# Designs tried in a protein design chat: VHH binders against Uncharacterized protein MJ0119. Part 22

Target 1, 224 residues: Uncharacterized protein MJ0119, of Methanocaldococcus jannaschii (q57583)
Amino acid sequence: MDSWNMKGSKMVDVNEITKYLPGFNCGACGYKRCDLFAEALLNKDVKLEDCPFLLRERFKENYEKLKEILKIKGKIKKEEKYIGVIDGYEADFLLKPLPNECSCRETLLIMDKKELKVGDYIRYRPLGCPIPHFAKIIDEYHGFYIIHVVGPSHRITGEKIEYKDVGIAIVVAFEGIVEGKVPEVGKTVKFIPKHCMMQKVHSGVVVQVEGKRVYIEGIDLKVF
Short names: E, the ipSAE of ESMFold2; O, the ipSAE of ESMFold2 at other seeds; V2, 0.75 times the mean of E and O plus 0.25 times the DockQ between their complexes.

## First folded at step 13 (VHH; framework vhh_7uia_1)

Design z3 (at its last look DockQ between E and O 0.55; V2 from the best seeds 0.00; counts 0 for: pae O 4.4 > 2, framework grips, unsure alone 60.5 < 65)
Fold by ESMFold2 at other seeds, look of step 13:
Structure z3 (fold): chain B 224 residues (1-224), chain A 124 residues (1-124)
Amino acid sequence: as target 1 above (224 residues)
Amino acid sequence: QLQLVETGGGLVKPGGSLRLSCVVSGFTFSSYYMSWVRQAPGKELEWVSAISGSGGSTYYEDSVKGRFTISTDNAKNTLYLQMSSLKPEDTAVYYCATYPSDEEWLKFGEEDYWGQGTQVTVSS
């Protein structure tokens, strides 16, 4: 059940529900076809009892099977996704890297300004996180630095990479691709960046949306 | 000094198995959350698995559930990741990392809480 629920299309789920409906396409439930009623059941817009034929003795087994199917799909969807590992809080979505990028983009306010440029590698500790991060600067934005989080790969390859230690930095924004329901601009959201080593729930305010791409500011590393 | 050292990587065919080890020195192992993180060159940095320092709770990223098992040997200050049914997409450098306890974070400075990494390559 878990494998196909996570990977099944919306149409496959509708077909599974329709399989156990009476199939009369009679309109008595308010929907002209049973597949439309099945879709409404998945969206929680209607109840099983809105089909009067499911209440008849002939369809008792179908009714019980449908209750079981709808219960499983609802629980799996809610309980398995978007729960922070170390904090146990529920997030609204995962934030994934932009296409062909190795991490979500973070925007840093760096207190020790040093001579930093695009392409530099840095070591920083985010204010509010005890774990030092390694990053590559990929852009500059109005005195802030936009970075990809990277691993300390120089330790394995033996390549000489100069990581500039910038000490504590403030993460002021995240940018990435939403996995889940895309929020509206201005909404306060809870999210888990996919690259986060602790899978910790973050929060912030959505300031830009383009398709599934979002830019989130006002970052709080503790969930409210 | 706190030190984390990963070993056990290597080249393996699809469907094969590897066991990664992370030996921790300098601090009491049972007081930390420990995790495995991975990254292939040019690819996303991915959290893989975590375990509480006391060894009670384990956590897994969805794509590795049922294939990978995280465990500890507190007497040896060693974290393990048993990997089975390996796939080409598991190819990456795997890092051991730690999350210090509330008490230990007050001692945080320039010390590294990441291991050096170990290469896992899954290829036919």
Scores: ipSAE 0.302, ipTM 0.662, lowest interface PAE 4.4, mean pLDDT 77
Fold by ESMFold2, look of step 13:
Parts: sequence; C-alpha cells; structure tokens
Structure z3 (fold): chain B 224 residues (1-224), chain A 124 residues (1-124)
Amino acid sequence: as target 1 above (224 residues)
Amino acid sequence: QLQLVETGGGLVKPGGSLRLSCVVSGFTFSSYYMSWVRQAPGKELEWVSAISGSGGSTYYEDSVKGRFTISTDNAKNTLYLQMSSLKPEDTAVYYCATYPSDEEWLKFGEEDYWGQGTQVTVSS
C-alpha cells in the first residue's frame, strides 16, 4: 500500500509535530494555534524558525527533535490534494474508470423518450452542466441507461457514428475507482471524475464500496 | 452560432513539437474557461489543460507540465496548445472545449461546447 514507502519510513501526522511545539497558541507565527502551525509545517508552508520560541535556549531540544521528525517527513509522500480547476473546491478523491474502460460509468435518466439500446451513441446535456456530452450506452437498468463518456468521435474517424440527441439527462450515479482515500457507504463525498473536461468538483452519496470501486448517487454537478 | 474548430494536428517524431489552435466564434471569448481534452482510441477521455478566458490562470495535468503551454489570443478568439517534447503517449485526438460563465449561453440541445477534434500522432 501507498501509506508506507519501501525504505521503512512512516507517515508523520500533526499530533507528532504538535507535541514538540511550545504549545502557547500565541499567534506569533501567523497561526492562532500551535496545531495549525504543525499542519503548516507538514505542508511546507512555513519553516520551524517562524515560531520565535523554538529559537530560544529553553526549546533547543524541541527544535532539534522537530528537525529530525520533519527530515523523515521529506521521505514520506504527502497525500495528494484534489482541487477543482475552475471552482477551487477540495475534493475527497479522483474517480477513475473501471479497469479497461474509457471513462467512469454514469447512470442517466433520459428525459427524451427515444428508443434506446445498448451500443447506441447519444448526445446529452447533463442537468446542472452547460456542456453537451457524447456517450455510448453500455447497459440498461430499470429505465436508466449506463454510459461511457466519449469525445465526439463522429467528427474525426472514418467510422460513421450517428449520435441520438436526447437533450437533457439527469446523471443519477457515477461508478469508478477511487484514487485517494476510499469512503464509507453512506458518506457524502466530493469527487472529480477523470473524464470531466473542466475538472470540476462533483458531490454525491456513496451507496456501494468494493475495494476501491465505488457507486455514488445523489449527484450534484454545481458549485455554490 | 457557437463553434469551436481545432487545427494543427499531425504526425511528429518523438521529441518534436506541435501547436494546436482552436478558433472560437459566437460568444465573448474572454469571459469563459477554455480547456484541452484528449482521447486515444480505446483509452480514457483525459483532461489536459485549462485557461481562464482572461488569461490569468493556467492549469495542466501532471504528465504534461513543463512540456505543454496553453494560451489565448483574445483578439483572434483563438486558444492555443503549444506541445513540446512530445512522447508516443501523447498520441490522441485533441478537443478544445469551453465552460460558459453565464446561463444565457445555455441552449438546451442547441449549442455545441466541444470542438471537432484534431489528431496528434507521435511516432517514429
């Protein structure tokens, strides 16, 4: 697993740093509490010397211990942060396609009652997103359609593909592989689907988890 | 009517360079986020890069950072992707796309916010 590197180092957390800080919560370093300063040290946003008390003789041992701990941190990979490109929100994880699939699966409720079958290509606008998408239907389930998002391939390939324009569709679920911390069933999550053209944060509720494979419903595509 | 047209694709050797262009018509260019997205046959659709319409913020996926540069020429309503140090893994159809800033650009089934695509092939 990625939580331990091959050199026998371990992840250093905020608590380990905080126990060696002076604990005055004085604000002199720019953070009102020492645990916030500890977090900033782990993120490499500040230096140890930004705490003026660590430079005093009284805290010489604390300073040297913190130098050692933070040296170990340099060998431990920081957990990835997933920030939406245009919205700036932090997501809990990226959602990647299932193995050997070209996109995360989306489950659609299609408003236009066309005759649709597995293998059909569609153009749809997700409710809550201004961008028309192109997709291939890969399965059907109780009046919902499961799709892969594709590019508008009809514009490039010599293969003739007719896309059925189904207008607005509601994206009721996403399914894919988590890159990041795997959520628990029942949790509200923020995620970025790999295929999203703007890398915009989505939200939903986790309904099923199997290893890193998750199924998410209650989809919200908007920022606020 | 809104249109996005990509050009500049082609065959290039590994280590070579290409510049993709996306000419946009039918809206005010500077008020939108623009992006490049790519897809190789049978592979995932992949976001590559984005830029604000004002040109103030640029974004890149990790594998292209330092090799690709996104830019705009607002006078020509044109988005560019300068690609350098090209690798076989960059082989794909590249699409430009846009995210409108206001809902008055939302035309249910009437507007096409994707470009046509342009093929980039990196091979010996």
Scores: ipSAE 0.319, ipTM 0.675, lowest interface PAE 4.0, mean pLDDT 78
ESMFold2 (binder alone), look of step 13: mean pLDDT 77; pTM 0.793

Design z4 (from y5 with T98I S112E; at its last look DockQ between E and O 0.68; V2 from the best seeds 0.00; counts 0 for: pae E 3.9 > 2, framework grips, unsure alone 61.2 < 65)
Fold by ESMFold2, look of step 13:
Structure z4 (fold): chain B 224 residues (1-224), chain A 125 residues (1-125)
Amino acid sequence: as target 1 above (224 residues)
Amino acid sequence: QLQLVETGGGLVKPGGSLRLSCVVSGFTFSSYYMSWVRQAPGKELEWVSAISGSGGSTYYEDSVKGRFTISTDNAKNTLYLQMSSLKPEDTAVYYCAIYPSEEEWLKSFGEEDYWGQGTQVTVSS
């Protein structure tokens, strides 16, 4: 009947939320079970609308109860369309940076044989894009480099940052947070990285999904 | 040689207005899509607005719609961003950037620098 509803990891709070979820354990929200989705709701990692069944007429009362329990303000957000300005194609979603990061992560294959390490700043041109990018190497993985796009801010701030010019690099993966409908692993998707200066639609294959966080490989800057 | 030079930044009060200019030299810019992008200190690089090379189609990020107006003056090879109702959240370095046509890109083999140097906009009381 009555239960303690405290913010945090309290087991009763997760069970109270789970009670009002559809219970299909279908994975459509990016979590394989509804109780995992309930935990993510408590942790503010997802939104109620990430469960597509909560938006259906059958579950309207459940949705309103969950809003009260979670103290969510506002109305159901209208479905958005994401159109690339350069190409006019529709993307499935926007790709945003991970929390507290300045850009989506890009994974690069760098053609120049420069010696590079984590923490280095580079200037590169993505194969298939005419616009040079400025980036910081944040990690490396078996000969690939993971980067944040940091922009040419050094040009006006006067910071003493030496950018290594590595020429053309191949972007082999993107990682970020989906704004829009979360895709399934194995699907080919169209997306716009939020940091893209030209708002160009990209494509690739989803390799990993956890909630709204996705890792996309096989990057093609053209819509197929 | 392609060059892009931004001007018009400065310090303004919330609710104020600024007009940014980007003068393009080296090539005619009518074959380009042109963009304004911005980056606040420690924040992500964000696309703001774009205009087709013909000047007929304009595009805006949702948070600036109705406040910012992108335009061109083809006789002066100049791109403009008229900013109104400025907010502290608009504080950033603003850059113009271009995406050349296939024909223009092939002339340079993609070796030209298609970024401007940036101009600082600060919205503060």
Scores: ipSAE 0.325, ipTM 0.666, lowest interface PAE 3.9, mean pLDDT 78
Fold by ESMFold2 at other seeds, look of step 13:
Structure z4 (fold): chain B 224 residues (1-224), chain A 125 residues (1-125)
Amino acid sequence: as target 1 above (224 residues)
Amino acid sequence: QLQLVETGGGLVKPGGSLRLSCVVSGFTFSSYYMSWVRQAPGKELEWVSAISGSGGSTYYEDSVKGRFTISTDNAKNTLYLQMSSLKPEDTAVYYCAIYPSEEEWLKSFGEEDYWGQGTQVTVSS
C-alpha cells in the first residue's frame, strides 16, 4: 500500500531527477547539461532513453529509480499564468474589483473642461485604448475622478441616463484586489483588469499594498 | 457607420441553452478580434469570450469553457455565442464588442461605440 498518512502533495523537482542521471553533461541527449535534461523529462519533452548512458547496465538502478520518480510527477505544482487574450503577453496577476464593487477603480485625468460630479455617468476614451468606455463617477480627488467602468445598460432598460462625453481621459491609476501573487510596493507590474473587455495586459508601478488590495500608478494600457 | 445589434436573450431554466447573435454592419467584419462581455445589475462587468476575425482562434473565461462556444458567420456579418448548461450565475446583460484596427479607428477618430446595445439572459427556476 502506498503511504496513505502523507500530508500534502509530494513534489518532484529537477534536483531529485538530476541526482540519478549520469551527470556527464555530455550533450548526447540534445541538452548540454544533465539538469536541463532533467527539466525536459519533467516537461515530457524527452524520454529517459534519450540519455544513452542510462541504457548501460552500470546505470540500471538509476534508470529504474528514475522511472519510479517520473511515474509520480503528476503532483508537480505549477504557478498560475495569466495571458492577455488579444496581445498574448503574460501578466503577473489579474486585478479584480474591490469587494461589492462592479469594476476595478480607475482614476482619470479628464482633459476636456466639464462640470462633473460624483454620481455622473460618463463616456470616455482611455488614452492608449481605441475603445470608448462607459463609467460612473464614484469619487473626486484633487481634480481627478475615480470611476467604475459599467456597461451601457440604459440601452436595454430604457432608463434615461445621460452619459456625459468627456472625450479622451488619461487613466492615471488602477485599484483593486490581486488574484495571483501580491506584488511589493515600488515594483513594476503587468496585470489584466477583470473588467477589460478585451483582456489586454496593462502595466504600472505599485504605490500601495494592503493585504491583496493594491493601488497602481504610471499606467500603460498596452505593454511593449 | 458601425452598428452592433445583439439578439437571442431570454428566460431559460438551469441546464438550458441559448444562442446569442451579434449582427455587425458598417465595416470589414473578418479582420478583428471580437468579444462577448456581460454584466448583471450591480455586479462586475466581465469578459466572457473572444474570437479572432482572421483565424478562428477562440478564447473563453474559465467558468464558461466547455459550456459556451463563440463563432462567426462572415456571410451574415454575425458573431455568435452558443451557451449550454446554463447556470443562474450566467444571468446578465450580454454585449458584443469589437477591437478596431488602427485604420478603421482613424476613419471615425474614436467617435463610434465599438460595443452593442446588449441582450438580457436570465437563468432561473
Scores: ipSAE 0.478, ipTM 0.778, lowest interface PAE 2.7, mean pLDDT 80
ESMFold2 (binder alone), look of step 13: mean pLDDT 75; pTM 0.766

Design z5 (from y5 with A50S E61A; at its last look DockQ between E and O 0.33; V2 from the best seeds 0.00; counts 0 for: pae O 3.3 > 2, framework grips, unsure alone 63.0 < 65)
Fold by ESMFold2 at other seeds, look of step 13:
Structure z5 (fold): chain B 224 residues (1-224), chain A 125 residues (1-125)
Amino acid sequence: as target 1 above (224 residues)
Amino acid sequence: QLQLVETGGGLVKPGGSLRLSCVVSGFTFSSYYMSWVRQAPGKELEWVSSISGSGGSTYYADSVKGRFTISTDNAKNTLYLQMSSLKPEDTAVYYCATYPSEEEWLKSFGESDYWGQGTQVTVSS
C-alpha cells in the first residue's frame, strides 16, 4: 500500500473525504469513526462500498462525489502533497529541523536591539504573524540572530527561563532538511516549517543546497 | 486580557487515556482556529492538532492520527484534546494556542501571548 507521508496534506485529504461520508460513526464498515474510514479509503485499505449506507439511494450523490474525489486523489496520492492547514495552499516541501535540533533554524533581524547573546531566550512576534514565538539564540552573525523556536516552558514548574521580549522581529531566513522534492538554488519555493504551530505555507528563495539541507532567504509569511 | 489555561495533564500508563482542556477567557470564543502543540525536553516543538472553520474541520499530525481527537465546547469557551492509546513518545508539555481575529488582536494591542501556560503529560509505567 502507498500511504501519504505528508504532514497536514493527509489531514486535509481526510477531511475532504469525511465531509461526504454519512457521518453516522456506526462501525458497520469496520472502523469506529467515519474519519478513520476516510483515511483507510485514501490508503486503499477499503472500498467505498464497504460503507453500506453509501449504497442507499439517500447517499447516491455523496457516493458519486466520493468516487470522483478518490479518482483524483489516487493521482495526487502518487505525488507528494503538502497542504497548509490554516491557508489551504500547496507547498513544495516540508522543512524539518537539522539532525538533533529542536526546530528549523530561523534567522532574525531584531529592530529594537537589546544586549543579546548566544544562549539567551527571547520572546518575539514575527512580522506577518499575530502569535508571539519563544526562541533560544544559538548563534549571532553580523547583526543577525540565529534561533531555535521553543515552547513557552517558562510558565510550567520545573523550568525557570527568563525570556527577553524583543518585540517584532523579521524572519529573514530558514534552514532545515527537506522532506519532499529537493529544490534548486535560485528557485522561489513554498514550504511548511515542521515547528510552525499554524502549519502555514511560507515562501522564500533557495540560496544554498547541500543534499537535503537548504538555506532559504527572502521569507514571506503572507499567502500568495 | 486574553488567557488560555490548560488542564488535565498527569502521569498515565502506556495505552491509557487523558483528556486535556484549554479554557479561553478575555474574548468570545466561536470556533475560530485553535491548536494543540507539544514539546518534550530537547525535542521538536510539534504541532499536534487544530480545529477551525465554521463547519468544525479538524486536523491532526500523522504521529497522533487515530489516537487523538480535538473538539470544542463553544458555550464554555473550552478546547479539548482527547488522547487515547498513549505511548511514551507522547510525553511532553502540551500547549493550546489560538489565532486571534484582527478585532480581538487590536483589543489586546498585540500584548497577549495567544499561548496557554502548558500542562505536562507523562506516559510511563
Scores: ipSAE 0.406, ipTM 0.724, lowest interface PAE 3.3, mean pLDDT 78
Fold by ESMFold2, look of step 13:
Structure z5 (fold): chain B 224 residues (1-224), chain A 125 residues (1-125)
Amino acid sequence: as target 1 above (224 residues)
Amino acid sequence: QLQLVETGGGLVKPGGSLRLSCVVSGFTFSSYYMSWVRQAPGKELEWVSSISGSGGSTYYADSVKGRFTISTDNAKNTLYLQMSSLKPEDTAVYYCATYPSEEEWLKSFGESDYWGQGTQVTVSS
């Protein structure tokens, strides 16, 4: 469960409003598109009568429906925004772990040559981040390593886990579950991995989508 | 050498309170940001809270807003997490982590990992 997206109020969204607007995108209300006018209605920046077409007989049913919808009391949910903590940039979505996994999967190119295998624990510094991470290798393919990011639990339990220090590694891909709008393959996206300690915005190109599961390559730890 | 040491974990009943401490040594308490993260056994690594190095800006995960308070005491080089109204889902190992300033990072290059040791919090009847 994604704890920073919990909703505490009854919601009306822009799509429900936009459905009943005339849809001409004519600008007569002061907004270039009707969905922008719908957002302004939800924010109480305009009145329904500011759309001149809603007052016409043709749109009488739409007008009455919109009056009913806009009478909703409680808090109105605004479009979810995902803002990076240390960078202040906006992401398109959060990236969550696959079901029953402890982090998004990262695919690493490890520069320091070591004998590494599935099940090994490593300490690595992602190129572009000053903070070393701890991870477990869960798969390998032609010199790339797929990992879960973990906390250094060995320090508290006394468990003898040998973390191999691999130095700098390049994060070449992320894989996880989208919380937010699911992107199209080929799209450049901005995202925040849930396991990121500083909630920093990342970017990359979507290579594969299956439902909400996405695989992203071309990773940059700066926004685009 | 930079060290971060968490203390204050323990067993507590639902609805109870704990205060976690993270004592930082080996550099000035002038990190760009400091964070608490947590990981329950077999579960996801989860960001909990962050505070700017100045102490002026605080950030919380939705799951802990209104129940947890992050703070610092620069004279003691200590980061705190005051937890109240604890729930079973708060059970985890809690880690502090710091995002160093550029100057601090350059001085300590290769000498630290900027993570604490962790402290166990267990919320159970």
Scores: ipSAE 0.481, ipTM 0.773, lowest interface PAE 2.6, mean pLDDT 80
ESMFold2 (binder alone), look of step 13: mean pLDDT 76; pTM 0.776

Design z6 (from y5 with S108D S112E; at its last look DockQ between E and O 0.53; V2 from the best seeds 0.00; counts 0 for: pae E 4.0 > 2, framework grips, unsure alone 51.5 < 65)
Fold by ESMFold2, look of step 13:
Structure z6 (fold): chain B 224 residues (1-224), chain A 125 residues (1-125)
Amino acid sequence: as target 1 above (224 residues)
Amino acid sequence: QLQLVETGGGLVKPGGSLRLSCVVSGFTFSSYYMSWVRQAPGKELEWVSAISGSGGSTYYEDSVKGRFTISTDNAKNTLYLQMSSLKPEDTAVYYCATYPSEEEWLKDFGEEDYWGQGTQVTVSS
């Protein structure tokens, strides 16, 4: 299957080349792995015949296919893959902040009965994540708090910022901008919030889409 | 008590290089996740890079691939970030962060902070 850009032009990427290489990672071509040889082919640094196995009868079809592929003018384009660092799961997209905002919006249910107001800084641990977060409350709606995740920058500046420790909070929604394929309303999705320090795959159900802006509920910080 | 201390920040001209260090105590390096996260004033909080697992697999955010290298020295309990070809958009406070083991988490049920105090990197002419 040939790769294509958004305008229907045929494009060649390193993954397409690698599929037709022998895959032995033997080093006989001067590169320790076949994917490195594929990159060198696209950069025109080597010739196809530098892989001695492609000249064997077993790989005759591969060789002819690679000759066909390499005749086209194309741009090097990587396939978009979003892999969670901690768990190795593939996500459907990266979730980025709204324009001019410092993080994706999270909507929290906070169990602690402390008095909280918009503009307060809080420290919380999301239920399902072992890592405490620092956040600023940016809005409140019927007992839910909408926040931006922030770093503990007061530690380097020496400023006396009072962070209210609210303990465990439940993340009930995420809102942000999709990088990747925009999902349909009602679908279960897997995503990585860009501000996540663990780059862990999250899941939820898309309840609103406007352009690339999505609102996701039913949040699960553990994905299988 | 878990502590993470970042050093090595400073002022560097565009195109320059800088090496950040994070010394960790109260935590076992070889079984854990270590990462660098950054934030500039008024900008997004960004995950930058991570090293994880006993094999030391490394991961990078797209904008720093090829320019930054994450590494560890387990004998010194130190995480490094080697930064090269620095750009003004790399200006930020850089934090190191870690994921606790079950043993460490059970000591306080996540009440300890698992990231450091930060170090300022400024890329300016």
Scores: ipSAE 0.337, ipTM 0.696, lowest interface PAE 4.0, mean pLDDT 79
Fold by ESMFold2 at other seeds, look of step 13:
Structure z6 (fold): chain B 224 residues (1-224), chain A 125 residues (1-125)
Amino acid sequence: as target 1 above (224 residues)
Amino acid sequence: QLQLVETGGGLVKPGGSLRLSCVVSGFTFSSYYMSWVRQAPGKELEWVSAISGSGGSTYYEDSVKGRFTISTDNAKNTLYLQMSSLKPEDTAVYYCATYPSEEEWLKDFGEEDYWGQGTQVTVSS
């Protein structure tokens, strides 16, 4: 429930701001208590300078910390809201391609025993999605195929490309770069792959993290 | 037989305009989700815009907001993308795509491609 998450985040923000306020509860700023002033700061109803004590040398460090905190909270709140277009669900982050790659990597279990190799172009239907996808195989690992998603009649240099139809495949993993809050290993996450044609929220379990690079398994396409 | 055919691409100078059309046949046009996606050579496949739901709500990727307008003409079973203030980074093959209803999907059990073959847009001086 998103309302509970937002309420919890707001309470933490108020407490964090109140920590650096003078704490005199004097009313000089127009609010009877400093925690009410902290809430007003988050709502942008007042400015830090409305507390006359924050302008004094004694509170110089507090003022600078509060200025930094309010700048960060505003930026982070705006940049962390990711809503799936087709489903309306909130995701934890966007998943972008690795540097110099044309899509997030997907790992497929392909059910049809076709002869496939790195460099092949395929047409597949992800199990749980009605929409056929087109991809280029970029690697193979013990019967799994790692792919980049491409357009349905992809022609990189004008050369005709023939797609092998492999039927149904299971998307078992995603790999890419997080735009947003980097998750912890072992957590279930919601994400939107940038290459998703429907901008729908996916979910899975984070298996590996290195900086902003994540590997996610247990994929649920999160259909409605 | 479901068919999606994109037209209206071409070469245009920066700041110019193009109108893409996607004519849909063999599918109930106004039922679900219609979108435009694009891919430049060697670049990522990128969602651009969508109309979603029976009410025709419109959605845009941040970099095209205010420059592109998605619309439909249900009488002609046509999806449009009006592009203005075009930039070199808009250069790509543009595809239209759709999400089938359960009724439509069950007619062929998802054997149809639910997106078209593409139309090239090139923005260059």
Scores: ipSAE 0.474, ipTM 0.772, lowest interface PAE 2.6, mean pLDDT 80
ESMFold2 (binder alone), look of step 13: mean pLDDT 72; pTM 0.744

## First folded at step 14 (VHH)

Design q1 (framework vhh_etentamig_d1; at its last look DockQ between E and O 0.53; V2 from the best seeds 0.00; counts 0 for: pae O 6.8 > 2, framework grips, unsure alone 64.2 < 65)
Fold by ESMFold2, look of step 14:
Structure q1 (fold): chain B 224 residues (1-224), chain A 125 residues (1-125)
Amino acid sequence: as target 1 above (224 residues)
Amino acid sequence: EVQLLESGGGLVQPGGSLRLSCAASGFTFSSYYMSWVRQAPGKGPEWVSGISGSGGSTYYADSVKGRFTISRDNSKNTLYLQMNSLRAEDTAVYYCATYPSEEEWLKSFGESDWRGQGTLVTVSS
């Protein structure tokens, strides 16, 4: 329907830029043809002044028009893509900690029957993740534990922290603040938690949304 | 037995530079994606940078783009992080980490700790 370029704006394309270039196809700007230079201008690979003829009085009006056109193009924010580094999958958004919290909240089902309480530090391996995690329990609800990922704090501060080793735990939920497109309740989403050491894409089903705050269940750590 | 040993941390002034190294053993280093992760006291872990097994692809967190450079020397089984234009906010313990292959993960059932012990970087006047 409308004319679009690969960078997402329908206000400017290569033809609009090319109309105001001198058209000599001389190569002085580093491009054999002026339409190639126009494409490079849209991609911000070159400056307008790299065409030496646009600086001459003869092309004063063309130069000013091109500045106007490229100013409009340069104001448009590109859509952000969130790509998992380790796996290459596209996520719908990043998941950030709640305000003043050090990580997204995770909800764990811990299979080991150890006596655990709020404030305890634990070492666990999430089922589906090859890497042991270190966490602090911040809340408890009917056998589920809500935690912050804290990293191996003893390596960082020199504090003597007694981690309870609880073995394998199932991550049943994530909670945090969306950076990106806010999802609808009931949708399956892909997301990257900020605290994820490998920047791996996770998936789950959105159960609750309040502004940018989301609660996601049905967590799958192995997205393909 | 997988081992990752970081070195090169220390005290540096703001605007200064530091180069971290991570010596790897116990696995085929060139086949593995490698990461640098950091954690400041009282903060959660923050991924910093990553590099493909061949070294052909590099990745950076926005907070370090243009200032940090990840590299690897597969002939020496060593991962590097060149840190330039350091800021107080870069103060943290830095550790290298890797991700086991699916085959290795299945065999170990995730028992191995695929990250190093860390090296402290302090950026202070």
Scores: ipSAE 0.103, ipTM 0.546, lowest interface PAE 6.6, mean pLDDT 78
Fold by ESMFold2 at other seeds, look of step 14:
Structure q1 (fold): chain B 224 residues (1-224), chain A 125 residues (1-125)
Amino acid sequence: as target 1 above (224 residues)
Amino acid sequence: EVQLLESGGGLVQPGGSLRLSCAASGFTFSSYYMSWVRQAPGKGPEWVSGISGSGGSTYYADSVKGRFTISRDNSKNTLYLQMNSLRAEDTAVYYCATYPSEEEWLKSFGESDWRGQGTLVTVSS
């Protein structure tokens, strides 16, 4: 059988749609004004969720009403946010360890050097962080040390590990896998390393991208 | 002197529950953000959950959201982690941690460790 022609289909006025939109005319949905977004909704050119404010608790009733008006079937889309717990800043993504590695790689500039080599365990305080860190040196590059954050292993396994106390070190780079939108080289980004015990937002400049693997330099442990 | 002591770990079957406690002393507990961190065999530390000093704000890693509940009792100087629907992937040493104030950071510059010693949770058939 053929689909039958519908006559007198429900006509929804742009003004009726606009009444339930937030009304900020902010452009976040891709349209300069909310009435233009309403027109795009009627033309089925966009989704309700393209307005980020409709997903907020304040506008939940508006969102449900608009779903009824537009006959949209579905659930409220949950937007994943990456908010630093200590500082309250929004990050662009989480940074996860490389496959089969215990933490993101960090590159350290160690000011008060001892005889350090790959495989050594160190205790250090990152400049800008009040918490002592425990790490294993996994590589060396022209006086910089690449490390994994390992935590105080002696507390976890009972192993007797000699940690060399190197004092203050500067974290000059991070390397890991992006969870979230992968940035372009040259962009200043905000990120939260998964291994950060304080869940503090970091910032830096993306120097290299390979798929989801990124290398970030110019690290700032404080974002204001 | 700041002390944090975890307890409540043990062996549990998948799908089971445990409640961890962290007894705090040596600082004004109610003024400090507290967190739970875990470290699984062969992995580095992973932040699990956090709670504001008042208890008014709670935060969770995606891997535990909906299964774990952080809470605190400021009258008892105790932090809690209720762990439900446990999975093999939750096997780890769990420890509590805090963040010093600016004054304490300046006074104890790199010398104090604001983390506990940990309690082992094993999820196994």
Scores: ipSAE 0.071, ipTM 0.530, lowest interface PAE 6.8, mean pLDDT 77
ESMFold2 (binder alone), look of step 14: mean pLDDT 78; pTM 0.798

